# Designs tried in a protein design chat: miniprotein binders against q9bqp7. Part 55

Target 1, 240 residues: q9bqp7
Amino acid sequence: VPQNWFPIFNPERSDKPNASDPSVPLKIPLQRNVIPSVTRVLQQTMTKQQVFLLERWKQRMILELGEDGFKEYTSNVFLQGKRFHEALESILSPQETLKERDENLLKSGYIESVQHILKDVSGVRALESAVQHETLNYIGLLDCVAEYQGKLCVIDWKTSEKPKPFIQSTFDNPLQVVAYMGAMNHDTNYSFQVQCGLIVVAYKDGSPAHPHFMDAELCSQYWTKWLLRLEEYTEKKKNQ
Below, E stands for the ipSAE of ESMFold2; O stands for the ipSAE of OpenDDE; V2 stands for 0.75 times the mean of E and O plus 0.25 times the DockQ between their complexes.

## First folded at step 3 (miniprotein)

Design u27
Fold by ESMFold2-Fast, scan of step 3:
Structure u27 (fold): chain B 240 residues (1-240), chain A 89 residues (1-89)
Amino acid sequence: as target 1 above (240 residues)
Amino acid sequence: SREELYERILELIEKGDKEEALRLLREYIEKYPDNPEALWEVAMLLFEMGRPEEARKVLERAKELAKKTGDPELIEWVEELEREIEERS
């Protein structure tokens, strides 16, 4: 159990839309400062297992592609992920034209992969928006907050490569989602409550994306694990 | 702790002490028989050590427990390891 436990949900907030809520999705810019990001905390607190699995995956890929090929592969995966996120932000923004949305849809298999999921996404509340937990002292940049099948979710978009999928090195994706959720629920820049998460894994070949829905109970379970990682990060920083 | 025992097992595997690693892996299963993460870790290491049949048995148990807990990432990890074992066996 974490020593610095704090609730993920805010009892003073509702998950229902208010008449006072803006019609345009929120996009709070991320302000750089000394406060650690969710991704930094997770990267600095990887388990021995996660490190071992990541190194095994790297070794396999280097064997397949060579060192230069591996470097180019990882760079391209990162760039494709970035472009995928930019395309989704454009598609989900009400300010985009149909022409621009159609162009983005035609550009990659990843966008084709998520059409299934996008059909069930509505009521977008935030896109590429900064969150800060004032009490627990961490920041993050979430991808999307929207209704998925009628439930308000923090949505995280992931890309995966088929036909050469790699072994996953981390169990941290749900931790990232709940970290953003807990921050948003206690961030004064936001007025609503998010209790659900959604991780969407999109495929390069256009195969249907896999949605991993996280209900309130599952989010609470992962929140406890996130608090332990945050505590570990804080202890490591003080003992450096 | 679970993490400390797992670290010792990884060290033995890297060192090439396969028999001692196997002994501790069996001890790990006995100590954490209902922990789906621990069982998945054991299945992965058994597969790495060239023991796919033992890995598959442990992974089957990990899968049932993961589905019971509803951990979506762990369920996907189990399914990916199943695929890997099938493709290379």
Scores: ipSAE 0.007, ipTM 0.232, lowest interface PAE 9.2, mean pLDDT 79

Design u28 (at its last look DockQ between E and O 0.25; V2 from the best seeds 0.00; counts 0 for: pae E 6.6 > 1.5)
Fold by OpenDDE base, second read of step 4:
Structure u28 (fold): chain B 240 residues (1-240), chain A 89 residues (1-89)
Amino acid sequence: as target 1 above (240 residues)
Amino acid sequence: SREELYERILELIEKGDKEEALRLLREYIEKYPDNPDALYFVALLLEDMGRPEEARKVLERAKELAKKTGDPELIEWVEELEREIEERS
């Protein structure tokens, strides 16, 4: 049980979109400060076993690809992910911003993969927007807040070359999503709250993406796990 | 390289992109099927993703290979993860 329990949902905020919802998605810039990101918390709270396995794996790949080959591979994977997120931001942005769409960004297997999910996405409220949890003292950059099949979700877009049909195959992704939800629900820059999460796994070959929907109950379960990771991070930083 | 792939996998996990992390690990395992460390990491990722049955299958293979390599730490980690999967199932 977390020592410093905090609710994921804000009882002072309405679950219903206010009629004053901005027609333009929010894009709050991420301020780099001493506050840890969700990503940093998750990375720094990996088990010693996980860290050890990753280091062993890294050393073997360097042996196989060489240092330059490894850098090239990593750079290519990073670039593909970045382009996919840029393309999605462009697609989900209001039509007025669409005139500057690089058509080349839209010609990817990943974009083809998510087309059937995009049909069920509406009411985009935020894109690439920073969230801050002032009380729990963490920040993050969420991909998207939108309605999926009529339910307002924090949506996180992921790329994969292999099928990931189960939410459990997304590792710390559910923790990331609920961390963003909890932060957004208590961030004064947002007038609304979210109760659901969605992880979308896009595939390089254009095969249909897998949507992993997280209802309020599942989000609450992962929120407890997130709080434990955050406490562990805080304890580690006090001991450094 | 394996190192950059691990760093990328860690970055992806940190970013919450476990699906892409799993994909990259699976691609690595296809290329290097006898890597018990990578198989363990896949099993760990699958368990964390709520895919315990898939994790068990991968972990069985990791266990067999770990025993063949005689790595006592990896064997211990595999057995611990097996217990965690069983307790959560």
Scores: ipSAE 0.083, ipTM 0.570, lowest interface PAE 2.2, mean pLDDT 85
Fold by ESMFold2, look of step 5:
Order: C-alpha cells, then sequence, then structure tokens
Structure u28 (fold): chain B 240 residues (1-240), chain A 89 residues (1-89)
C-alpha cells in the first residue's frame, strides 16, 4: 500500500466522452523535461526480475550477434517501432501532415498484425499526446485515446518479434497505461476521463495482434502498483 | 524446444498467471538442471509470490552453480536476493 495514496479517477469529471469533435484528436505538446516521465520512473525502479531478464537478454544477443551486431539489431528494432507509431498516427488521424505518405510505412508486418484490432477502434480523442499529473509530479506521452469495442481506452501499441524473448512485453506495461490514465484524468488540458486501458502487441510477421483489455477494476489494481513505483523513484532521487 | 518453453513462461508471467508460469519453469529446470540463471529466475518468482522458504532452497542451488561457472554478476544478484529474503522474514 502506498504511503501517500491518490485516486486514479477524477470525481469532478464525466466518465462519458465529452461533446468535443472526435474528428479532431488532441495532440498536446510535451514541454517539461525536468519533471520525471513515466518511462524514466519505470526504468529507474525496475524490479530485480526485470533487471535479470534484460541483462541476460543483452548478454545472449551480444554472444549471438557480436557487439556491433547487437547495436545494429537494437537500432533496427527502435526504427521499426517508430515507423509503426507513425503509421498508426497517420491511419487514425484525418489531419496528417501535408507530406506524401511513405508507402513502405503502411506496408509493415506490424500494421498488418493490427488490422483486426483497428476495425474495433473508433472515436479517436487523442494521438501522441502529452499528459501531466500536476499533484504527483510526473509526465508522459500517450499513444492513443479511443474507443475499443465501445469503451474509451488509453491504448498503448507495442511491437514484438516472435523469435526473441518477451523484452517489449515487460511487467511494467500495465503500469505505463495506468500512469498515463491517471495523469490524463487530472490534467487540465483534457475535459474528459478514461476508465479503461488497452495494450496491443503487434507482431513483425503480420500474425494477429494480441489485445489485452484492462477494465476499471484492473486499472485500479495496477494504479496502486504505479504509486509504489513513483514513491520508490522519489525516495531514490531524494538520496541522490 | 527449450526456447519455446522459456518464451511461454515469460508470456504467462506477463499475463499474471504466475502459478502456471512456475509449474512450467520447474519443468524447464528438470530438463536443464545445471542452468543457474533459470534457478535464479525461479527464486525471484517464488519471492514475488510470497513463498520465501521455497525461494531460499532454489537460491542456494543457484549460488552453488553460479560459483562453479564463475559468473560474478549472478553471484552478486543471488546474494542480494538472499539478503532481501532474510530482511523480510
Amino acid sequence: as target 1 above (240 residues)
Amino acid sequence: SREELYERILELIEKGDKEEALRLLREYIEKYPDNPDALYFVALLLEDMGRPEEARKVLERAKELAKKTGDPELIEWVEELEREIEERS
């Protein structure tokens, strides 16, 4: 139990979509770099299990590929993830940049992997949008807020390659979603709130993506764990 | 293959099915009993599940194997977890 508990939902807000135009998704710019981000908090408070998994994965990959091969592999994974998010933002937004779309951006296996999920996504309210929890002092950049099968969700898109360990599928991904949710629900830039989460794991080979839905009760359970991680982070920074 | 079994175990942990993950991880270790990384992983999982007595036994075996293989990083991690279990108990 966290020592300084704070609610994930804001009782002053409607739990239903606002009357705002859903064809104009929010994209709040990220401006503060001195307040810790969700990802920094999670990186600095990884469990022993996560540290073990990541370190042994790195050692295994370096032994298989060499140090230069490992660097090339990780750079390619990062680029693929970046392209995937760019493609999804383009697909889900009616207001993309005036630049001509890269046809190869839309032809990745990851995009094919999520097609069946996208059929169930509607009412996009935010894309690649900053969130801030002013009281708890953390920020984030969420991927998407939209309805999934009729429920408004914070949606997080993840990529995975089938032959590697579940490195992208960390134990912290539900914490990331609820941290974004809690921040958005208390951020004055947003007039609505979200009670559900969705984690979508897309596969490089185009295999059907796996959705992981999080209802309000499950989100509340993970919110408690997020608060503990944030407290741990704060204690570490106080001693540094 | 052992890689497929290990991936299945990690998938179950991601989904929160820790008891099934532990069952499969013990099956993995029975097939590959001299893998100290896998034994350390079992100990971590048992500690996370609130089963410290079982974690201690597995951790003692992991430390023995880590010393034989000359893996000082794993030895340090094993010793750190031993201290955490003792402080909690």
Scores: ipSAE 0.017, ipTM 0.313, lowest interface PAE 6.6, mean pLDDT 79
Fold by ESMFold2-Fast, scan of step 3:
Structure u28 (fold): chain B 240 residues (1-240), chain A 89 residues (1-89)
Amino acid sequence: as target 1 above (240 residues)
Amino acid sequence: SREELYERILELIEKGDKEEALRLLREYIEKYPDNPDALYFVALLLEDMGRPEEARKVLERAKELAKKTGDPELIEWVEELEREIEERS
């Protein structure tokens, strides 16, 4: 599929703040419908190598922990990630007030891990907000849109048990970021343009998070790969 | 470790360095020739690289080892990939 038929960036939009832009970050609710989500597309189009290794990892973990132990482990990983995102939304939202629950979330090692990244984050424009690509027919729920070191970015917050010092170590995360970016740039609920991405991998022990900045060129390269995954998903759905 | 090797192989594939991924995986197999998982991984990579005849040979070995270790799930994976390769010939 040619890049120029479905560009990631919208030439009619600017990344500069407008006086008409809301002072409060946008939080568009995700509408339930038949349109596939970014995460669903990526999950259904994993490479055979990724599927094989995931299945083998699951088998080893079940053997080690038992079926109930594995379920508890995965539930705990999910819950930790959810709490981390809730804490970040609270920290970055000017409308949020500190409550007993919020204070407990702010004490996690993951939050300590991202402190040095948060110092460079400002101008928050969207938090936990739904995006839809009108023409390509997919939806997503992005974590954050804000300026990182002066650049407007789609920011994705990740928790990890293992170090992820290279962007390739995050596997499909760059595809997720550019999918959200392309959708937002063509979603009528938004008026600005995002050209950069940032994947922040936080660590439970409070070790400094690894930021993976994606400039416009890198975003365009991953956009091409995302379009191929979306096409593969569409073809698979026809055959089900 | 094997886990770290597999993670590194996936990173190399993601970067497009499939030849280097294959080289590392073959080096591992020379030291541990009876690992059916590693042989299946080689077959997947060879097929992805457009080398189906080599993939078939590796799959035969993977299947025999999977039978010896009593791994019916891996046998199913091998047979599924064999069918796909045959279908594309």
Scores: ipSAE 0.368, ipTM 0.773, lowest interface PAE 2.8, mean pLDDT 84
ESMFold2 (binder alone), look of step 5: mean pLDDT 76; pTM 0.694
OpenDDE base, look of step 5: ipSAE 0.028; ipTM 0.452

Design u29
Fold by ESMFold2-Fast, scan of step 3:
Structure u29 (fold): chain B 240 residues (1-240), chain A 89 residues (1-89)
Amino acid sequence: as target 1 above (240 residues)
Amino acid sequence: SRLELWDRIFELIEKGDKEEALRLLREYIEKYPDNPDALFLVAELLYDMGRPEEARKVLERAKELAKKTGDPELIEWVEELEREIEERS
C-alpha cells in the first residue's frame, strides 16, 4: 500500500457527456518541464529483471547487427510507431482527416490490424493530449480518450515491434494507462471522468489487433501499483 | 527471425502471458542453444509461476553455459536466483 494514497477517480466528475464538453477533441501540447513524465518514472523504476533483459537484449542486438545496424533497426521501429500514431490521430480527428488524407500513411499493416477496433471507437474527447497531475506532480502525453463499445476509455495504441529502451517492465502498459487516467481526472484542463482503459496491440502483418480492456476495478488495482512506482521514483531521485 | 522471436517474447512477458512466453523461449533455445540469457529467462518465469524445482534445473544449465561463454554478469544473476529459491524451499 502506498504511503501517500490519492484516489484515481474524481468524485466531482461524471463519465457522462456534458453540454460544456467541446465538439472537437482536445489536444493540449506537452511542454518540457522538470516535472517527471509517466514514461520517465516507469523507465527509472524498472524491475531488476527488466533492466537485465533490456541490457542483454541491447548487447545481443548490437553483436548481431553491428552498432549501425542496431541504430537503423531501432530508428525504423520507432518511425513505424510514430507513423501508426499519426495515422490514428488523422483517422480519429475530423479536422486532420479533412486536411491530410495521406494514402501511404493509411496503408500500414498496423492500420489494417486495428480496423475492427476502430469500428467500435466513437465520441473522441482527446487526441495526443497532455495531462498533468497537479497534486502528485507528474505529466504525460496520452494517445486517445474515446468511447470503446460505449465506455469512455483512455486508449493506448501499441505496435508489437516497439523498440527498446521504450519497452516497459512487465505490466507497465496498464500502469501507463492508469497514470494518464488519474492525471486527466484531476487535470483542470479536462472536465470529464475516465474510469476505463484500453490497450490495443497492433500487428505489422495486418493480423487482427488484440484489445485489452481494463474496467474500473482493474484500473484501481493498477493505480495502486503506479503510486508505488511513483514513490520509488521520488525516493530514488532524493537518494541521488 | 531471432529478433522477431525475441521481441515477441518480451511482448508476452509484458502482457503477463508467461505460458506462451515459455513456449517461445523453448523454441528460441532449440534454435539458439548457445545463448544462456534465454535459459535464465525460462528459470525466472518458472519461479514466478510457482515452479521452483523446474527453475532450479534450468538455472544449472544456464550457469554452465554462462561459464563457457564467459558471462560473469549472468553467473551473478543465476547465483542470486539460486539462493532465493533455496532460502524459500
Scores: ipSAE 0.007, ipTM 0.250, lowest interface PAE 9.2, mean pLDDT 79

Design u3
Fold by ESMFold2-Fast, scan of step 3:
Structure u3 (fold): chain B 240 residues (1-240), chain A 82 residues (1-82)
Amino acid sequence: as target 1 above (240 residues)
Amino acid sequence: GDPELEKKIRELAERAEKLFREVEEKTGNPEVAELAEWALFLLELALELWEEGDPEWALEMLEEAIRYLELAKREAEEIERR
């Protein structure tokens, strides 16, 4: 897919805040259908190197934890990630929460880890919101769209329990972010333009989270790689 | 606390740093860039493992990172010869 035929940024949209922008963050529900999701495309187009490294990581974890321990670990990672996202949505939403819920949701090490980044986040436009690229026919569910240090970003929240993260997840994070960005910029449910990305890796022990900022040029570079992955996915489906 | 293991980790980290500098200028090529990206991830993982007190896993990740950097260097050299 030529990049010039399917640009990441929409020339018809302004990158500046408008008075007409919603005061309440958008939360469009994901409608499940036959259109592939960003995560499905990425999973089905992994390189041989990515598959090898993921399998090697899995084998090492099973060696350390046992088969049942690994299953429990993987389940806990998923559950903790879900709780982290729910806590962030609560924190960033203008809706007030109960004290008991604040204590239960906001006491995790992951939330402590991300505090210094949240201080620089404002102007939230969307939370846990569905995006669809109407021309390229893919969908996704993005975590957050907000201003980070004055720049409107697609923000993706990641958790790392220890220095043993999922290799596949870390590698494809920039592709995931730009896929959401390109979809949102061409989705009629949204009126604004996003040109930057932010990947935030939060740590279970409360150590300071690592922010990985992606400017417009970097986003454009990863967009080209995303288009290649999407093309590979489409070709594989034609041959089935 | 193993001095021999720590010495080996430091030596391999220095080798990885040198190899990364050699391939950095060639990351404009998608194949070289992909190998370098995987190597960078493994290097970051190795550093985290070492700091968290798991030097045996750090060494393993560092050896794997160097393998990818050597592949990236070979790919870059092959492109130059074309």
Scores: ipSAE 0.000, ipTM 0.189, lowest interface PAE 11.9, mean pLDDT 77

Design u30
Fold by ESMFold2-Fast, scan of step 3:
Structure u30 (fold): chain B 240 residues (1-240), chain A 89 residues (1-89)
Amino acid sequence: as target 1 above (240 residues)
Amino acid sequence: SRLELWDRIFELIEKGDKEEALRLLREYIEKYPDNPEALWEVAMLLFEMGRPEEARKVLERAKELAKKTGDPELIEWVEELEREIEERS
């Protein structure tokens, strides 16, 4: 188990809305800090299994596309993901009108893919917002906090290519979600508590996105694994 | 012990000790038969080690478990690996 265990949930907080909550979703900017980000911790503590699978995926892609083709492919995947997140933030922001939205951001297979998920999303409380765990000393930038089918969730939007799924961070997606959840639940910039997670995998071809719901028990299980990764990062940093 | 066994298998593959790696992969399957992600990873390594028949058998089990868990991403990974084994065997 982790040497420095800390609870994911904050017993002093509630997931229910109250009158003091802001009328617009929170968007705390992420500031550069010496404190490690969730993504950096995960990137620096990949298991040997994850490294092997990632390298095998890279070699397979290079064999199929060539080195230049692989670079173009990965650049396009990054750009598509960025545009997808921008479109979702726009769609979920209550102050934007149809006339003020970029039509090109709303016209992608990925956005078509998530339409049925978006119908079940309401009560948005945070979008593209920074979180910091004051006690465990890590930071992150979460995509969305909203109700999914009536449950307050940290929602993480992912893109996937068919028929070649992008393996790079798939095994760490649940860890990323619970890391953001635990940070937010103990961050003084937020007053509510989230106990559930949702990973939404959207598809380039417009096929229906797949939601992976994480209940409180599953989140607690992944939280323990996240704490172990954070300890590994801290030990590596200390030993240089 | 599960993670330690996997790390040892990975190191043996990197060092080119194929026979010992294959022995441990078979032991891993017997000890951890119900994790679809682990079974998919084992199938991939068996294929890399030149054991496509064993890889296909393990992959079929991974596919059945992935369908039960409702993990569409893992189902896609299984289907992609199935195609690779067919094309390169």
Scores: ipSAE 0.015, ipTM 0.255, lowest interface PAE 8.3, mean pLDDT 78

Design u31
Fold by ESMFold2-Fast, scan of step 3:
Structure u31 (fold): chain B 240 residues (1-240), chain A 89 residues (1-89)
Amino acid sequence: as target 1 above (240 residues)
Amino acid sequence: SRLELWDRIFELIEKGDKEEALRLLREYIEKYPDNPDALYFVALLLEDMGRPEEARKVLERAKELAKKTGDPELIEWVEELEREIEERS
């Protein structure tokens, strides 16, 4: 487990990708295969605390909504998140005119919530794009790579519902972001270096979204934790 | 309410604000002393914060309360955490 042999940043890549950036963001398709995804690794290596929290939350929701009501609630949360990501991809794509296609998407509370963040987002390099860490053998599908306030970031969009927030992926959002970052930095389909992360939590009622910026130092700290989760996943598979 | 306080605790744990989560858990235990779940969470946070001796004492309390309230699932979680603490020492 020599974690120092697998750095998050690629020393062979410069922070100067200003070799005429393509006007079209990259969108590499995710291939179905036996290589584990970031989300699979995180789901299979949840801590006992996370498992306990998730199970108790589930029991509470079922008690309140019934099994069918819980299923409906969970399905609705999933669909809202999917629609939000589709809207953001459309908004950030330079090839699509919202006035021509999806004006109605701008009426969403989640899109209203994130407007002030979008004003600080530019230089989009990748949207809904697959990444693979060639040495560590994991894959992922990231939401967005763009400059936020002048810094190139892996950006992860998250939705939150009121009055009853949905509890998912306890402690894992920063790990997901750095896992994508490390993969992209070592994926031959990409030529640039990303050193920062951004988690944006959008609210259904249109309240201003909360940005969680992760600088290079914070990303390095979470990268170490991600490597431990990946190691745990590998050991579990070896013992089956 | 009881559920609102629990949701606030979950939010703090998710954000990694362990000290504030521990403070609210202590408030929860004072108001609802018959709930062994809260004691288990206190032990989890104490262990994560590098305070294993305090975690062990709280786990003993959680286990006794779980036996009294008839919660075999929680007893299994307590025993597993006890084993993990021993393995790290």
Scores: ipSAE 0.014, ipTM 0.336, lowest interface PAE 7.4, mean pLDDT 79

Design u32
Fold by ESMFold2-Fast, scan of step 3:
Structure u32 (fold): chain B 240 residues (1-240), chain A 84 residues (1-84)
Amino acid sequence: as target 1 above (240 residues)
Amino acid sequence: DPREELIRRAKELAEKGDVLEAIYVLFDLILEHPDDPEAIIELAKLYAKIGREDYAILVLEWLLDRYPDHPEIKRLLEELERRK
């Protein structure tokens, strides 16, 4: 067994619904503690090439928009992403809808973009729910666990504004998904197994979202890469 | 030749104070030709000029991964690390 290797899937778990499973999607709150988040690990272990490409994008944007304009643009992108996730959580929740307060958000381009994906999503088991890998010592907040075209998936919703997508998000999206998957599969708060991932990239102008499906084999391949990033983070933490 | 003209243009922009525009020109060239050491070396020099020795070191280390025995890259990297 390799030094920091651990399996992504739990052979003691099933992806089939059980009569004892909760009737409503799980939503375990993320607690603040010293355990690193998936996002933190990925941000602290970017490759030199990723850092260079991000800096180039940032300099280009500053040149085009000015420093204050770039700050406003980045804040707006962040806020739009947050609202998109909140709208999706409400749409996918069986008991709640954002229709009273944020009806206009439900008519946004991003929500229009994902309509054809949403019609293939069912059997929601978790929404905006915390996961923790007790053995590997990391935590995360996943967007959604649901069946996509009959396959139980960790689903990660992304927003993109062409021609200027978030560079950092495009590099590590598969690693983020498998990190959540591995944590959930070994988290005692959950009883089921997830073996597939789905990254959905939604567009501001309402153009059809792009689904990137990850089968079990692909998830296993990205899991190995995630373990390497986690090991690098642990080594950097020791030297800080 | 076209690459040499773009590098020359970037140097001219930097000399007249348009350092950010010079960096922009070099970024585009490097993305098209990531194995061109001259463009990356010039980019590192521009970052050092604006007080970003950290970024200068980062791009030179990235280049050193591709040219591990290049004397000029090692010399520049050693000089920049001494000044941080």
Scores: ipSAE 0.007, ipTM 0.356, lowest interface PAE 9.4, mean pLDDT 79

Design u33
Fold by ESMFold2-Fast, scan of step 3:
Structure u33 (fold): chain B 240 residues (1-240), chain A 84 residues (1-84)
Amino acid sequence: as target 1 above (240 residues)
Amino acid sequence: DPREELIRRAKELAEKGDVLEAIYVLFDLILEHPDDPEAIIELAKLYAKIGREDLAIFLLEYLLERYPDHPEIKRLLEELERRK
């Protein structure tokens, strides 16, 4: 149980999908801040087992590819992920001009992978947008907030190259989603309530992506675990 | 069924002492089939076996939310809580 528990949902906000408030921006730029990001908190509070498995994965990849090959591989994975997120921001933007950006970017296998999921996505309210939890003192950059099958969700887009994903992405993805959700629900720059999450894993070869839906109850459970990670991060910072 | 074959392969790898390789095989299954509890249950058992009961409990709690009446998940959680 976290020492300083705080609710994920904001009782002052409606949990029903409504027409978007035109005063709420679709994108707030992330500003450099001393306040820790969600990804920083998660990276600095990995369990000993997660750290061990990540190091073992790195060593195995270095043995297979060589040190320079491993650096090239990780750079390519990062670039592919970045391009995938840029393509999704373009596709989901209500601005017609952004929808027509770079056709080659929009034809990747990852984009083919998510086509069936995108058909169920509507009512976009935020894209690549900064969130801040003013009370708990953390920030983040979320991928998307939109309705999935009629439910307003924080949507997190992930890429996967078989055979081996990053270990952190397997364990911490739900924590990342609820951390963004809690921040947005208490961020004065936004006026709506999000109670659901969606993790979408896209595949490079165009194989159908897997949607992992998180309802309000599941989000509440992961929120408690996120608060424990945040508390651990805060304690580590005091002792550095 | 390729899924059942990969789970069997993961179990064989763990028995040979290649626990890390077994975990990677299960990761691939979990990413491909996040709504299939069997791979996650097997992953939780491997974490419990190597002394990471906290990770095992985390994964099983995650599954229990989706499969609240699953008898194996409930039994494993009870067993792991006692080991604590």
Scores: ipSAE 0.000, ipTM 0.112, lowest interface PAE 15.4, mean pLDDT 77

Design u34
Fold by ESMFold2-Fast, scan of step 3:
Structure u34 (fold): chain B 240 residues (1-240), chain A 84 residues (1-84)
Amino acid sequence: as target 1 above (240 residues)
Amino acid sequence: DPREELIRRAKELAEKGDVLEAIYVLFDLILEHPDDPEAIIELAKLYAKIGREDWAIELLELLLFRYPDHPEIKRLLEELERRK
């Protein structure tokens, strides 16, 4: 499937602010349906190399931690990530208070890690918001859409427990970002266009987070790869 | 270069006898950069070093599919195949 049949950017949309744009960030709830999520598509279409590497990583971790220890480790990483996202949504939301989250927020090295990134983030337009690509038939839940250094970005927040970053899904992060971007650009619930992505890797020890900026050209390159993964998923679904 | 630094660190860990920790470092690098042939080659060498020639061969076969004319991959694969 050629990229030009399903472009990532919508030619009918502008990336400039509109007077009718909401002053409060959008938070559209994810509805259950038979349409696959971005994460499911990626998980079901891992390459043979990715599957091999994940299986060996899992075996190593189980040998090191035990099966129960491995489950505890993965649950803890998930919980840390969830709390980090909740804290960021609270910080970036103009209406929300941090009263019930202050204790966790103050103790989090991850929040300290992203402080220098947050100084460059403004004009938040969406937080923890559902996106759907009606034509390509996939859905997703994106973390954040905001301006980073003056450019409107789909922002994906990642936690890394340096020196042991969470392994699962990190290699597909650019694909997640562009999949959300393409969906949002063609979702009738949104009126603006996003052309850039940002993956922010935050560290538990408070070390400065690493921002991985994706310009429009890079996003287009990853969009082509995402379309191939989506096509592979559709093929697999027909055979199962 | 962050990639070169991590590969260097992995080699140092392996030389000190911390082979499993070296494998972990390379694993993280490869998951972030799955197209890096140097990191994958180094991982295959460590698998062979811990007696897992089967894992080394499988990994190198996957890499050779993407880099069919790579001389080091071919050499290592031939060497490991003989040791079966």
Scores: ipSAE 0.016, ipTM 0.351, lowest interface PAE 7.0, mean pLDDT 79

